# Designs tried in a protein design chat: miniprotein binders against q9bqp7. Part 51

Target 1, 240 residues: q9bqp7
Amino acid sequence: VPQNWFPIFNPERSDKPNASDPSVPLKIPLQRNVIPSVTRVLQQTMTKQQVFLLERWKQRMILELGEDGFKEYTSNVFLQGKRFHEALESILSPQETLKERDENLLKSGYIESVQHILKDVSGVRALESAVQHETLNYIGLLDCVAEYQGKLCVIDWKTSEKPKPFIQSTFDNPLQVVAYMGAMNHDTNYSFQVQCGLIVVAYKDGSPAHPHFMDAELCSQYWTKWLLRLEEYTEKKKNQ

## First folded at step 24 (miniprotein)

Design wn15
Fold by OpenDDE base, fold request of step 25:
Structure wn15 (fold): chain B 240 residues (1-240), chain A 103 residues (1-103)
Amino acid sequence: as target 1 above (240 residues)
Amino acid sequence: SERIKRLEELAKEILRLVEELRKITDDPYVLYLLDRAELLAQFALDAAKRGDLEEAEQMLKWAIEYLEWAVEEVKKLGVSPEEIERLERELEEAKRKLEELRK
C-alpha cells in the first residue's frame, strides 16, 4: 500500500464537457523543471530483472546487427515513433492545421494500423499537452485526450513490431496512462476529468492496431501501482 | 575494501556525467540513454555496497556504453562542443578506471 495515498479522480470535477470547452484541443507546453517526468519515474524504477532482460536482448541484437547496426536500429525506432505521433497530432488536429500536413507522414504502416481506432475517436480535447501533479510532484506530456466509443479517455499511442494483444504485454504503459490521468484530473489548466484510459498499439506492417481500454476500476488498480513506483523513485533520490 | 570504494566512486562519477548531459539536451532518445545509464550506475553502486563486485562491474560497463552513445548523439546535435570534449575525456577516464578494476 502506498504511504502517500492520493486519489486518481477529483470529486470536484465533472466528467461532462462544459459547453464552453474550446473547439480547439488544448496544447500546454511542457516546461523544463526539476520535476521528474512520468517517463523518468518509470525508467528509474525498473527492476533489476527487467534491466537484465533488456541488456541481454541488446547484446543479442548487437551480435546480429553489429554495434553500429544496433545504434541505427534504436535511433530508427525512436524516429518512427516520433513521426507516428506527429502524424496522429496532425490527423486529430482541427482542419485549419491540415494545410501544413506532410503527406509523407501519413503514408506509414502505423497510420494504416490505427485507422479502425480513429473511426471511434471523437471530441478531441487535448493533443501533446503537458500535465502536472503539484501534490505528487511529477509532470508528463500526454498524447491525446478524446472520446473513444463515446467515453472520454487519455489515449496513449504506441508503436510495435510485435503483436501485443494483451494489456499485460504493454509493460509500464498502463502506469503511464494513469499517471497522466491523475495529473490531468488535478491540474488546474484542465477544467474536466477523465476516468478511462486507452492504449493503442500500432503495427509497422499496417495490421489492425490493438486497443487496450482501461475502465475506471482498472485505472484505479494501476494508479496504486503508479503511486508505489513514484514512492520508490522518491526514496531513491533521497538516498543519492 | 579498496576495490569496493573505487567501484562506488566510479558509479558516482557516472551519475555525475549523466546529470551534466541531462542539462544540455532534451532529446527524448538521449534522455532514454541517460535514464538507462543512471539506473545501471545506481545498481552498480548498490551492488558495490553489498560486496557484489562482479555485478557492480557489469552494471558499470553497461552504464558506460549508454553514456558513450548519449555523448555521440549530443555531439551530432552540435550542443556545446567544448563541454562535449570535456565529457568525452571524463568518460574515457571512467572507462580506464573500470578496466583497471577488472584486472
Scores: ipSAE 0.816, ipTM 0.917, lowest interface PAE 0.6, mean pLDDT 92

Design wn2
Fold by OpenDDE base, fold request of step 25:
Structure wn2 (fold): chain B 240 residues (1-240), chain A 103 residues (1-103)
Amino acid sequence: as target 1 above (240 residues)
Amino acid sequence: SERIKRLEELAKEILRLVEELRKITDDPYVLYLLDRAELLAEFALDAAKRGDLEEAEQMLKWAIEYLEWAVEEVKKLGVSPEEIERLERELEEAKRKLEELRK
């Protein structure tokens, strides 16, 4: 049980969009602060076993590709991820921003993969927007807040070369989603609350993406795990 | 005890280098490399304190590899040549120290 429990949901906020919600998605810039990001917290609290598995994988890949080949592979993974997020931001942005769309960004297997999910996405409220949890002292950049099948969600887009049909196969992604939810729900820059999460795993070959919907109950379960990771990070940094 | 101390000192040096690099870039890929280096150096420090010298050495080796890649990437981002050269020298010294401890 977390020592410093904090609720994921804010009882003072409504889940209903205020009629005054701007038609334009929020895009709050991430400020460079001493405050740790969600990503940093998760990376710094990986288990030794997880690290060993990753390093063994790296060594196998280096044997197969060579060191330079592996560096190129890794760099390309990050580049593909970046381009995918940029393409999605462009797609989900209002039409006035469409004129600057690089058509080349839209021609990817990942974009093809998510087309069936995008049909169920509406009411975009935030894109690439910073969130801050002042009390718990962490920040993050969320990909998207939108309605998925009529439910307001924090949506996190992921790329994969391998099928991930189960949410458990997404590792710490559920923790990332709930961390963003909890921060957003208590960030004064946001007038609304989110109770659901969605992880979308897009595939390079254009095969249908896997949506992993997280209801309020599942979000609450992962929130407890997030709090434990955040406490671990905090304790680790106090001892340094 | 001297070997333990040297491994701990090397781990702290790697952590210092990570923090220096973190100040000069926000590139997500570089930050990923730095996070891995940091975590590995911390594990090395803990291993050294426990007297697991083999684990400490292995963790430091992996941490240094990530720092090498991070420096290479930062070099592409147009950081001052003088700062890059300093970081490269400090990293080479760290590598040398590790090799001396493996013997």
Scores: ipSAE 0.811, ipTM 0.915, lowest interface PAE 0.6, mean pLDDT 92
Fold by ESMFold2, fold request of step 25:
Structure wn2 (fold): chain B 240 residues (1-240), chain A 103 residues (1-103)
Amino acid sequence: as target 1 above (240 residues)
Amino acid sequence: SERIKRLEELAKEILRLVEELRKITDDPYVLYLLDRAELLAEFALDAAKRGDLEEAEQMLKWAIEYLEWAVEEVKKLGVSPEEIERLERELEEAKRKLEELRK
């Protein structure tokens, strides 16, 4: 139970976009500042047990691939994730055409994997857009805000390979979504709020992506856990 | 004891090196490696303060490995080559100090 609870939803806001909202998705630029990001908070509050599990997995991968092979594997995972997010932003942006897109960016199994999800996505309100929670003092860059099957969601796109990918990122994905949601709901750059989340896990071989829907109740449960992680981070850095 | 003091000083030096590398780049891959090194060095500092020398040494070994990896990646970016070379020399000295403490 956090010592300083704060609500995830803002009762002064509707879940319906304001009539004056633009038809072009919001893209608030991320600014470098002293305030920690969601990703840094989550990474810096990993438990010692989680770190030992990751190091054990790392050593097994090094045994299989060699040290240089593992470093190359890790670098490629980051590159593939970057390219996937760039492709999705391009696909969902109303101002881009196929002639303006990098053709190699659109050719991947991950993009094939999400096609059935994209058919259910509409009403895109934000893409790769910064959020800030000035009261709780954290920032983030959310992937997408759009309707999924009629529900307005903060949508987080994830890549996954077979065999086993990084366990840490799977455990913290719901926390990342609700942290962005809470920040957006209290950020003056946004005139509306979002009460649902969606995590989409895409696969390199093009297999159908798995959607993981989070309703408002589930989001509230994870929000409490996020507040604990943020509190832990703040206390740790206060002593430095 | 003297060995505990040396491990605490080494953990703090690793943390300073992490901070210096953060000033050079905001590349997400490098920042991931630096975050790993930072957390491990913090765990090592806590272990040294408890007198758990084996845990502290292991955590510092892992932290140094992540920093070496981060330096390799920053060199590929081509940013601030003289500063990176200096930080690499400081990291090699930290590695030497850890190896001497393990003997």
Scores: ipSAE 0.754, ipTM 0.898, lowest interface PAE 0.9, mean pLDDT 86
Fold by ESMFold2, look of step 24:
Structure wn2 (fold): chain B 240 residues (1-240), chain A 103 residues (1-103)
Amino acid sequence: as target 1 above (240 residues)
Amino acid sequence: SERIKRLEELAKEILRLVEELRKITDDPYVLYLLDRAELLAEFALDAAKRGDLEEAEQMLKWAIEYLEWAVEEVKKLGVSPEEIERLERELEEAKRKLEELRK
């Protein structure tokens, strides 16, 4: 239980975007500042056991690939994720980005993997957009805000080489989603709020992506866990 | 003991080097490597303060490896070459100090 509770939803804010809003999604620029990002908070609050398991996995990979091979593998994983996010932003953007699309970017197993999910996505409100929680003092860069099967969601796109059919297999991803939701719902750059989250896990071989829908109740449960991680981070940095 | 004090000082030096590299770039891949080095150095500092010398040495070894990796990646970015060379020399000295303590 967090020592300083704060709600994920803002009762003073509308659930619905303004009907007169333009069709172009929001893209709030990420500004440099000294407050921590969601990903830094999560990275810096990993347990010792999690770190040991990750280092054991790293050693297994080095045994298979060599040190230089592992570094190249890791660099390629980052590039795959970056290209996937760029492709999705291009696909979900209005007409201007269609003329600048790299055709090779759109030809990937990951994009094939999400096609059935994209059919259920509509009403895109934000893409690759910065969020800031003014009160809790953290920032993030969310992937997408759109309707999924009629529910307005913060949507997070993930790549994976292994199946993730259950939300528990996505580790900290639900915390990341709810942290973005809480920040967006209390960010003055946004006139609306979201009550749901979606994690979409895409696969390199083009296998159908797994959607993990998070309703308001589930989001509230993960929000409590996020607040604990943020509290751990803050206390750790206070003592440095 | 003297070994505990040396390991604590080495962990603090690694944390300083992480902060110096953060001033040079905000590249997401480099920041990932620096976050890993930072956490490992913090675990090492805590282990040294409790006298867990073997754990502290292992954590510092891993932290230094991530910092060396981060320096390699920053060199590819082509920014601040004189500062990067200085940091690389300081990191190599930190690595030598760790090897002397492990003997």
Scores: ipSAE 0.750, ipTM 0.890, lowest interface PAE 0.9, mean pLDDT 86
Fold by ESMFold2, fold request of step 25:
Structure wn2 (fold): chain B 240 residues (1-240), chain A 103 residues (1-103)
Amino acid sequence: as target 1 above (240 residues)
Amino acid sequence: SERIKRLEELAKEILRLVEELRKITDDPYVLYLLDRAELLAEFALDAAKRGDLEEAEQMLKWAIEYLEWAVEEVKKLGVSPEEIERLERELEEAKRKLEELRK
């Protein structure tokens, strides 16, 4: 039960997006700020049990790969995630901008994995764009805002290599989406609002990605949980 | 009481090192490692205040490991080499202090 509730949707904004599709997606720059990011709030409010499970998983991986092997594995996961997001931004961006595309960015199992999802994505409104919630004091960098099967969504792209307890628990992925949504809906840089979310889990081997659609009701339920995590973060930092 | 105070001081030193490393880079991989170290040091501080000294020591050990990993990654980036070498020495001192407390 949050102490300071705030609505995820903005009643002062239209329920519908503008009728026309913009030719250029929004890309609001992320500015360096002392205001916490969504990912930092979520990472800093992990439970002790989650941390112990992560450390147990890490030790198993070190047993298989060695310490240096695990560090290389982890570094590669971050590199592949970065390349995946860069490739998706390039694919979803109009080709009218002067940009040299790296063909190696487009050659990955993850990009193959999402092809069937991309066929259902249209009307891109924002790509890799900053959001800020001035009232609740948090920022984020959302991946994409576009229509998925006719519904305007905040879309979050995730990569997956192997089953892990935290991946299988996926509770924080929906919190990330609704935090971006709530910030966008109250950010003066945006003139529209979004009521649906989509989490797309892509696989390294190219197998079909799993979409997880979130309607407005489900987003509202996760929004309450996000507010609790933000409150935990704020209270923890006030006591330091 | 003396061990509690020493563990609290060590946790606070680790948190200071995390903040100094954040000033050097905004690389997402390094920031991930720093976030892990920070959370573990905060858990260690809370455990020490509760008198749960074995938990505090274990969490500080993990936090130091993430910081050592972060230092290695910053070295690969090639930024601020003189500052990173200083921070590495301070981290080794923190590690030595933890090993002394566990004896």
Scores: ipSAE 0.760, ipTM 0.898, lowest interface PAE 0.8, mean pLDDT 85
Fold by OpenDDE base, look of step 24:
Structure wn2 (fold): chain B 240 residues (1-240), chain A 103 residues (1-103)
Amino acid sequence: as target 1 above (240 residues)
Amino acid sequence: SERIKRLEELAKEILRLVEELRKITDDPYVLYLLDRAELLAEFALDAAKRGDLEEAEQMLKWAIEYLEWAVEEVKKLGVSPEEIERLERELEEAKRKLEELRK
């Protein structure tokens, strides 16, 4: 059990989204500060065993691709991810804010992959928006808050070259989603609450993306795990 | 032992370099590389304190590799050439120290 328990859901916020579809999605900028990001907390609290597995994988890939080849591969993975997020932000943004859509960003296998998911996405409330949890002292940049199949979700978009048909195959992504949910639910910049999460794994070859829906119960379970990771991080940084 | 002390010092030096690089960039990819370097250097420090010198050396090697990669990426982002050259020199010195400790 976490020592510093804090609820994922805010009892002071109504579960019913006020029916006023905000005409424009929120986009709060991330501020540079000493507060750790969700990503930093998760990266810094990996186990030694997890790190060993990753480094061994890296070494195998370097043997296969060469050092420069592996660097290029990794750089390309990050670039493709960035472009995918930019394309999604453009797609999900209101038409009036759509400056010059780089048509080239829309012509990707990843965008093709998520088309069936995008059909079920509506009521976009936030895009690439910063969240802060003041009490638990962490920040993050969430990809999207929207309705998926009529349920308001924090949506996290992921790219993969390998099928990830199970949520367990997404590693710490469920923790990231619930961390954003918990922060948003207690961030004063947001007037609404989310109870669900969605991880969407898009594929480079355009094959149908895998949606991993997280209901309130599953979110609560992962929230407990997130709190433990945050405590581990906090303790680690006190001892340095 | 003197070897343990030197490994601990090298781990702390790598951690310092990570913090310096974090001050000059917010690039998510670079930050990812720095997070890996930091975690590996911390594991190395703990290994050294336990007397597991082989693990410490291996972790430091991997940490340095991530720092080298981070410096290369920061160079592409248009950071001051003078700052890059300084970081490259410090990193080469760290590599030299590690190689001396393997012997």
Scores: ipSAE 0.814, ipTM 0.917, lowest interface PAE 0.6, mean pLDDT 92

Design wn2
Fold by OpenDDE base, fold request of step 25:
Structure wn2 (fold): chain B 240 residues (1-240), chain A 103 residues (1-103)
Amino acid sequence: as target 1 above (240 residues)
Amino acid sequence: SERIKRLEELAKEILRLVEELRKITDDPYVLYLLDRAELLAEFALDAAKRGDLEEAEQMLKWAIEYLEWAVEEVKKLGVSPEEIERLERELEEAKRKLEELRK
């Protein structure tokens, strides 16, 4: 049990989105701060065993691709992710804010992959928006808050070259989603609450993306795991 | 052991370099590299404290590799040449120290 327990859901917030459909999704900029990001917390709390496995994988890939080839591969993973998020932001943004859509961003296999998911996405409330949990002292940048199949969700978009048909195959992504959810639910910049999460795994080849829906119960289970990771991080930083 | 102390000091130096680089960039890829370097340096520090010198050295080697990549990426982002040169010198010194400890 976490020592510093905090609820994922805010009892002071209504589960009903206030009727004013904001004509424009929220986009709060991430401020540079000493406050750790969700990503940082998750990266810094990886186990030694996980790190060894990753480094061994890296060494094998370097033997296969060369060092420069592996650097390029890794850089491209990040670049493809960035471009995918930019394309999704453009798609999900109101038409009036449609700057000249870089048509090249929309021609990706990843965008093709998520088309069937996008049909079920509506009521976009936030896009690429910062969240802060003041009490638990962490920040994050969430990809999207929208309705998926009529349920308001924190949506996290992921790119993959390999099928991830099960939520367990998404590693720490469920923790990231609930961390954003918990922060948003207690961030004063947001007037509404979210109880569900959605991880969407998009594929480079355009094959149908896998949606991993997280109900309130599953979110609560992962929230406990997130709190433990956050405590571990906090303890590590006190000992430095 | 003097060797343990030097490994601990090197790990702390790497952690310092990570923090310096973290102040000058918010690029997600660079931050990823820095997070890996930091975690590896922390593991190295813990290994050194336990007397596992081989593990400490291996972790420091990997941490330095990530720092090298981070510096290369930061250089592409248009950071001050003088600051990059300083970081490159400090990183090269860290590499030298590690090589001396392996011997």
Scores: ipSAE 0.815, ipTM 0.917, lowest interface PAE 0.6, mean pLDDT 92

